# Ledger of designs, part 2: VHH binders against q86w26r167to484

Target 1, 318 residues: q86w26r167to484
Amino acid sequence: SLVVLQGSAGTGKTTLARKMVLDWATGTLYPGRFDYVFYVSCKEVVLLLESKLEQLLFWCCGDNQAPVTEILRQPERLLFILDGFDELQRPFEEKLKKRGLSPKESLLHLLIRRHTLPTCSLLITTRPLALRNLEPLLKQARHVHILGFSEEERARYFSSYFTDEKQADRAFDIVQKNDILYKACQVPGICWVVCSWLQGQMERGKVVLETPRNSTDIFMAYVSTFLPPDDDGGCSELSRHRVLRSLCSLAAEGIQHQRFLFEEAELRKHNLDGPRLAAFLSSNDYQLGLAIKKFYSFRHISFQDFFHAMSYLVKEDQ

## First folded at step 20 (VHH)

Design ja1
Fold by ESMFold2, fold request of step 22:
Structure ja1 (fold): chain B 318 residues (1-318), chain A 121 residues (1-121)
Amino acid sequence: as target 1 above (318 residues)
Amino acid sequence: EVQLVESGGGLVQPGGSLRLSCAASGFPFDDYYMAWYRQAPGKGRELVAGIYPGGRTSYADSVKGRFTISRDNAKNTLYLQMNSLRPEDTAVYYCATDVIRHGDYQFMDSWGQGTLVTVSS
């Protein structure tokens, strides 16, 4: 069967996909239905060195000794989770861009078209905007939407986010008094941004007197709270504007070239110190052949989209 | 809560036409993929036609060229125009959309009660 799970950025698609793998492994999800569940991050698939089905299986298992022949004997007992179809990156190799789809995209397209392993089960997560690229590949698919947080779920999220019950009550009261902010918190990723912003304000001893009025204001409140000051002790406002412009530049270049993973050299090109920007960028080490390389990404694609949109505003300030 | 109410079924002679409607509420209809399914006696439900939020449609081979799916987002209504009806089209027709609550593993099939279409002389 093929299921397409749709939701806007931050609705919990990746969290659900990863939890499904864990709960299958512990026997609480689909007991006896699947012999193997493979999680494929579309953002990270560009790092696969060979675009063959066997190598994809080795990569997913983390073991080049995986019994591929046995695994493929009963394809109807396999589940592939293709997470983040909207985050599918173009290959680093320039020549593959000129030939159209990359070999890794071709392998995923063959799976989706049911040409490769036609009896296996597929779950594909994506933002709705990417459906135009996905729809032509589908024959028959079940489409599912992720519902956002209910009012009870939002209250529970705030209670669990803050270790101090008084802080949780204060934060939730602030959010409930702003209808725009409260409605935005039905999206779990936005709820996280809001909680992080409020926690950051409380840790800095600041009192929240005015609340954001739209989604752009929500992200700007977060940015204003967590942008680092100038190390040289100069005017922190000017230093923060320079870092903001650099983040916007990285995001804009990434979107233009369909890239969601960035090498450390790309951060240096934009004058960004990745370790100092953990509030906005996450890092992971990957083994590529014999080398281990560090890659950065925005903590969530919504941050990359936000900074890309902001890039037009900071250009007018130069 | 998701609510789907089908209407427009009935008894019709072979070669005739019917238009099914599905009134939807409880979700952001404009953003959702919607589908019509049918279930003949003793068989499982089968997909008849689907429509994406952007208007792209798909059809089962058995109905392509005879059935047309459409939507009116202003009225939150899904339609199925059925022309050149045949006895094998006899079934209960359901409109459907699928949702999952955050953190759930069970996909929730949201179906209407169905509307019976009978094609016979």
Scores: ipSAE 0.041, ipTM 0.543, lowest interface PAE 6.3, mean pLDDT 78
Fold by OpenDDE, look of step 20:
Structure ja1 (fold): chain B 318 residues (1-318), chain A 121 residues (1-121)
Amino acid sequence: as target 1 above (318 residues)
Amino acid sequence: EVQLVESGGGLVQPGGSLRLSCAASGFPFDDYYMAWYRQAPGKGRELVAGIYPGGRTSYADSVKGRFTISRDNAKNTLYLQMNSLRPEDTAVYYCATDVIRHGDYQFMDSWGQGTLVTVSS
């Protein structure tokens, strides 16, 4: 079977995918149907040492001793979850400006086209805008939409996010009184941004006087709250602007080159300190053969999109 | 609650045409993928055509060039224009959308009651 799960950024596609793996592992989901469930983060595929199915399986298992031959004997009992098709990355090598598919992308394309393991099951998550790239690969697919938070789920999220009940109530009250914020909170990722913003304001003793009027304002409010000053001792405001410009540059370069993972060296190139930018960037360690390498990514693709958009505004001011 | 109500089915001669309609409610129609399925007697349910929110369409090979799926977002209505109908097109036609919600993350298939299309001389 082939299922395409669609949803806008932050709707919870990744969360769902991960939950599926867990539920399968615990025997709650698909009991007896699949011997193996492979979770593939599409943005991480670029990190594979080899563009081979066997290597992908080793990667997913986290063990090079996985019985790949045995696994491949019964492909009908395999489920691949390809999470974030829209986040497939181009190779880090500058020279591959060639608009062609990388070998690693090709590996997944062959899987999706059913050239590789035609009897296996596939779940693919993607954003709607990327469907145009995915559709040509699909023969027969079931399309599923992930829904955002219900009103009840929004309320529950606020209650779970804030450890203090009074703070939770206050934050939720602010959101309920603002149609833009309330609607935005239908998207779990945005709901997190809003909650984080509000929490940051409360912690700083700031009264929320101006409420965001659109999604851009929401992100701007968040950025304004958490943007750190530069360590170089200069004017704090100038430092903040510099960091903002650098984040915009990083995001723009990433989007331009279809990159979503960044090396530490790349952050340095943009004069960014990864650990200090935890509000905007996340880091993960990846086992690459015998080496462990740290990569950074925006906490959510929506941040990268936001900073990319902002890059146009920042350029105009120069 | 998601509701889908199909209409427009009936008896038609080979080579004839029919237009099916599906009235949708209970969800943001304009943001959802919609599809037509059909089930012939003694056969399984099969995808006939799909349409994305942006208007992109897909068709089964068996109906390509003969059937046209379209949508009117203002009316929350899905359409299937069926031309050059054949006896093998005889089936119950269903309007469908698939959704999944947070929480238990249950896949929910939403189907209408279906409308019967009979192609016979």
Scores: ipSAE 0.280, ipTM 0.661, lowest interface PAE 1.3, mean pLDDT 89

## First folded at step 21 (VHH)

Design jb2
Fold by OpenDDE, look of step 21:
Structure jb2 (fold): chain B 318 residues (1-318), chain A 121 residues (1-121)
Amino acid sequence: as target 1 above (318 residues)
Amino acid sequence: EVQLVESGGGLVQPGGSLRLSCAASGFPFDDYYMSWYRQAPGKGRELVAGIYPGGRTSYADSVKGRFTISRDNAKNTLYLQMNSLRPEDTAVYYCATDVIRHGDYEFMDSWGQGTLVTVSS
């Protein structure tokens, strides 16, 4: 079977995909149907050492001793979850000039096109706008849209996010009184941004007087709240602006080159300090052969999109 | 709330043509995959045709070459042009979009009330 799960950024596609794997592993989901469930983060595929199915399986299993031969004997009992098709990356070494598919992309394309392991099951997550890139690869697929938070779920999320009940109530009250915020919180990822923003404001003793008018304002509010101050005693505004420009530059470069993972060296090129930018960037360690390498990514693709968009508004002083 | 309202069904002779319409509301129609299903008497619902947001289409083998699915995003309307109708095409036709609740594994199809198509001499 082939299923495409689609939803806007932040609707919880990744969360659902991971939960599916967990629930399968615990015997709650698809009991007896699949011997193996392989979760493939599409943004991470570029990190594969080899563009081979076997390598992909080793990667998914977390060891090079996985019984690949045995696994491939019963492909009908395999489920591949390809999470974030829209986040497939170009090789780090490839210049933008090559319009062709990378070998790693080709590997997944062959899987999606059912040329490789035609009897396995596939679950693919993607954003709606990226569906146009997936459509040509699909013959017969079930298409499912992921719904965001219900009203009850929004309330529950606030209660779970804030450890202090009074803070939770206050934050939720603010959101309920603003139609834009309340609607935005239907998207789990945005709900997190809103909660984080409100928490940041409360911690700083700031009263939320001006409320966002749109999604861009929500991100701006968040960014304004969490941009780090300059350590060098200089003008705090100039420092903040510099960091913002740098984040925009990083995001724009990433989008231009279809990059969503960044090496520490890349951050340095943009004069960014990864650890200090935890509000915007996440880091993960990846096993690349015998080496472990740290990569950074925006906490959510929506941040990268936001900063990319802002890059058109922010002028480089240099 | 997702709402789908089918129309255009009726009685038609074999070899005849019919055009079904589905008015959609309550969701961003232009970004959604849409489909037509049908349910014949005593049979289960089966997929007839699907259309992607970009306009690409897919068809069941039984209707391929005879039916055409299309959409008007400006009108939030889905269409099914049915040509060369056969008695076997007799069924209630449903417009559909497939959804899943956040955190749930239950796939839920949003259906309209359906429209009856009867092909008979």
Scores: ipSAE 0.386, ipTM 0.727, lowest interface PAE 1.1, mean pLDDT 89
Fold by ESMFold2, fold request of step 22:
Structure jb2 (fold): chain B 318 residues (1-318), chain A 121 residues (1-121)
Amino acid sequence: as target 1 above (318 residues)
Amino acid sequence: EVQLVESGGGLVQPGGSLRLSCAASGFPFDDYYMSWYRQAPGKGRELVAGIYPGGRTSYADSVKGRFTISRDNAKNTLYLQMNSLRPEDTAVYYCATDVIRHGDYEFMDSWGQGTLVTVSS
């Protein structure tokens, strides 16, 4: 009744979790087993205004009129998917930061400890680095690990990524000739970065003469392809370095404070224009009480980790 | 790709001891939760013990206090020390880890070939 799904960044934990919800809703997965399946993004739980089980259910249903009494009548027929335990965020308010775990984190901890709704089913996804924080909460859990892409899955990914079969074949041939790239592409998130980079090169009419030699080179190739200059159209190279420094600064601050969602004010603090940085940042609107508020995040946590590591190199260049 | 090879089984008298080993390869052993299962003749599989990457362990009630699971991450090896053996412990013992392939829904055990433990006079 409690499953911990583990995999490094980019292995598709969130994709699998969301697909399970969809396939349950369509009757393909676990027909007749669960009355309700709740998807909880640990990254987003900090946005929950009250730390009560009822409010979590309202949040998951998108409806403050959800029939909580009916839902909780048979807790053994409930599945909670807690996605991204490693992405739990510190509270935005300083008072909550000083109290250690936020009230919202305490609710998730009570679910995991089986203190709240002890008969419900739980699926928890996490990167291995957070397992040391999760283990003390677990009593009895099944542990499952996501394997990387097989050779067939990599080939399939390339053929589906590119609309033109000739582009797909050329891109895959480039990757297969470099053992380091080919091995790195067993991680779906890296495979996406490589495909995006190659597509960007092809759209710009460039011939790939030298391939990346390590994972850092892979991300740098993507960055050098998509990094825009500042709004001030002076020296493009210097302007791109300023944007790079700003992305690194945002990522470093985020990692240091365990934050993964950023308000627009935080982007401005780092001299970043969110709409121009779609290759690196995504935005979503969230309903917070009666208000709608826009938050940004790195397109994937691997970008946040990469820019954080990069921040030391950018400092040395200056 | 995942390979698990059990060894150390054999015939032992009641009250005796055995130490099982499992050599693992083809996956990042240090990061994986590992388990021992057993299957007695005509019975289904039974979880015996599990161990986390950080060393925390768990045991079935039937073996608690008698069996000790451990791991050596430098050697990619899982162990099961079995003391105070009883005839009811007679089974094929399997080293296992659970995996899922991206795009599949079935959680799949990876098993070794097993090693037979027989406890009789």
Scores: ipSAE 0.303, ipTM 0.684, lowest interface PAE 3.1, mean pLDDT 81
Fold by OpenDDE, fold request of step 22:
Structure jb2 (fold): chain B 318 residues (1-318), chain A 121 residues (1-121)
Amino acid sequence: as target 1 above (318 residues)
Amino acid sequence: EVQLVESGGGLVQPGGSLRLSCAASGFPFDDYYMSWYRQAPGKGRELVAGIYPGGRTSYADSVKGRFTISRDNAKNTLYLQMNSLRPEDTAVYYCATDVIRHGDYEFMDSWGQGTLVTVSS
């Protein structure tokens, strides 16, 4: 079977995909149907050592000694979850040339086209804008739309996000009283941003004075919370204006080159300190052969989109 | 609430044509992928055709070249033009859109009641 899960940024595609893996592993999902479930983060595919199916499986298993031959004997009992098709990255070195599909991209395309392992099951998550690229690869697929949070789900999210019940209630009350925020929280990713913003404000003893009017304002509120201005007695190295520009530049470059993972060296080129930007950037260590390499990404792709959009505004001020 | 109402089914002779309609409501029709499924007696439900919001279409091999899926976004209506019908096309045909909620793995196939198509001499 081939299923495409479609949703805008922050709708919870990744969360769902990961949950599926966990639930499968615990026997609650698809009991007896799949011997293996391979979760593939598409943005990480560029990190594969080789553009081979076997290597992909090793990567997914986290073990180079995985019994790949045995695994491939029963492809009908395999589920591949390709999470974030739209985040499939181009090779780092081929920055400039409108070149065709990289071998690593081709690997996934062959899976999607059902040329490779035609009997396996595929679940592909993607944003709507990327459908134009995915559709040509699909012969026949079931398309599923991920819905936003219901009212109950929003409430549950707040309760789960805040460890302190009083804080949860307070935050949720603020959101419920604001139609813009409440509506925005239908999107799980935005809900997270809002919760984080509110939490940050609470921790700082600040009262929410201005209410965001749109998603951009929400992100700016978040930015303002975690990147204080120079006037706020903060370290000049973390001045809002400078860091914001740098983040915008990083995001823009990433989008331009279809990159979502960034090396430490790249952050340095943009005068960014990764560890100090935990509010905006996440980091992961990847085993690349014998080496471990740290990569950074925006905590959510929506941040990258936001900073990319902001890059146009920042440039105009220069 | 998502509502899908199929119509247009009936008895037709082999080689004949039939046009099915599906009236959709309760969701942004123009932004959703829509599909036709069919279920023959004693068989499982199978995907027949799909149409993307942009109008791109896909077909099962068994109906390719004979069936045409289309949509009228202004009318929130999905169509299936069936030509050169065969006895093996006999089935209940369903219009479908799929949604999933958070925390629920149930791919809720929103189906209508279906419309019966019988191809017989």
Scores: ipSAE 0.436, ipTM 0.750, lowest interface PAE 0.9, mean pLDDT 89
Fold by ESMFold2, fold request of step 22:
Structure jb2 (fold): chain B 318 residues (1-318), chain A 121 residues (1-121)
Amino acid sequence: as target 1 above (318 residues)
Amino acid sequence: EVQLVESGGGLVQPGGSLRLSCAASGFPFDDYYMSWYRQAPGKGRELVAGIYPGGRTSYADSVKGRFTISRDNAKNTLYLQMNSLRPEDTAVYYCATDVIRHGDYEFMDSWGQGTLVTVSS
C-alpha cells in the first residue's frame, strides 16, 4: 500500500513520521504488521555513498552488517517512510546535475513506482507544492491531509511549551487577543515561532506592547528577538543587518540550487557562523566514510522560505 | 470543519447518464486530493475515482472510460459525470477526502451524506 501525507510547511509531517517509527518500535503502532520500518529523510539522501537499495538499508540501520537478504525475504512486511519528498536535492556531481534526476532520486523513484520491492508499504510525506513531481510516479495511493491545530490543541501546545504555568497563561492571553496570531498558531511550526518569540521576550524582561499583524511580522519579531546573539547588550544595527542579509543569501542560493542541507564551508562562504545562529540553523554530524562532517539546515523549511522571500529586497539593496 | 454535500443522484435507465456534484467547505479545497466512493446495497464502500489539485485523475477499473471526475476550484465543487450507466452502478455515492489530526495516527475519512443513484428499467 502507498500513503501520501500532505501538509504545508510547519504542519508536523516530520514530527509525525518520526513518532510513527518510535511507536512502531515500542509495539504501540501497527503491532505485528511490519518486521522492519525504515525512516528515510529525503534531504539527507544525497549523503549516501552509493545509490543501491542495500546501501540505503545500511544507512537506515546505521550498520554495515545489516542482514539485507533476511530483511528482503518478506518485502510485504516492510514499511518505508520517505519523509520530505519536496526536499530531494540535486546531485553534487556536475556531470549528473543537468539530467534532472540524481542516482539517489532514481532509487527512491523506483521504490515509489513499485519497480523495486513492489509489495512493500510506503508512506511519503510532502508539501503540496511538490505533489506535481510526485503524481506521475504514483499508481494507487491514499492521499491524507494533515490538519492544523484545533483550538484545544493550541492551548495544550502553549501549556506544554512553557515550563511555568503562569508564563503559559500570559503567552496564550497575548496570542488570543490578536486574531491574526491566534489563527496563525493553528500551524504547529508557526505556533513554535510565536512561543519562542514570547519566551525570548519574557526572558529578556520585555513587555509585549505591539503584537505582529501579519505573517511577515511574526517572523520578523522572532528575528529581531534572536539576532544578533549578544550577551553584552548594545549591538550594532549594521552587524544585525549584515547577518540578516547573509541568511537571506544562503536561503536564496539553497532554493535556487534545490539544496536544503549545507556544509560548514557553504556557511563560511556567506560569512555565517553556524554555532552562533542556533536560533535559525540546526546542525547534525554525519559519517561520510571515515570522516564525520557537520551539515546545517534551517531549523524549519519555513525559515528558508521566509529568508528566500526577503532576499529579493536584499538584492535590490545591493 | 470539513463539510461535503453530495447531490445529483436519481433514477436512470441503463445506458443513461447522471452528473453528481459535491459542495465542499471548511478546508482549502484547491490543495486537496478529492475522491468519490460508492456503496451498493449489502456491500462495503469502494473507491470510484480520485482527482489531484492539478487535475490528474484516477479511476477504478469498473468505471474507467464511462465516468469522469472533475473539479471547479472557483466553486469549491467536485463532479462525477457518469455515462453508459449499468444496473451494477446502483449505489449511494459519497464525496470524500482523507485527513489526519496532529497527534493522531488514525486516518479520518471525511464523507458526505451521500446521494443515491439507481439504474433500472
Scores: ipSAE 0.338, ipTM 0.711, lowest interface PAE 2.8, mean pLDDT 80

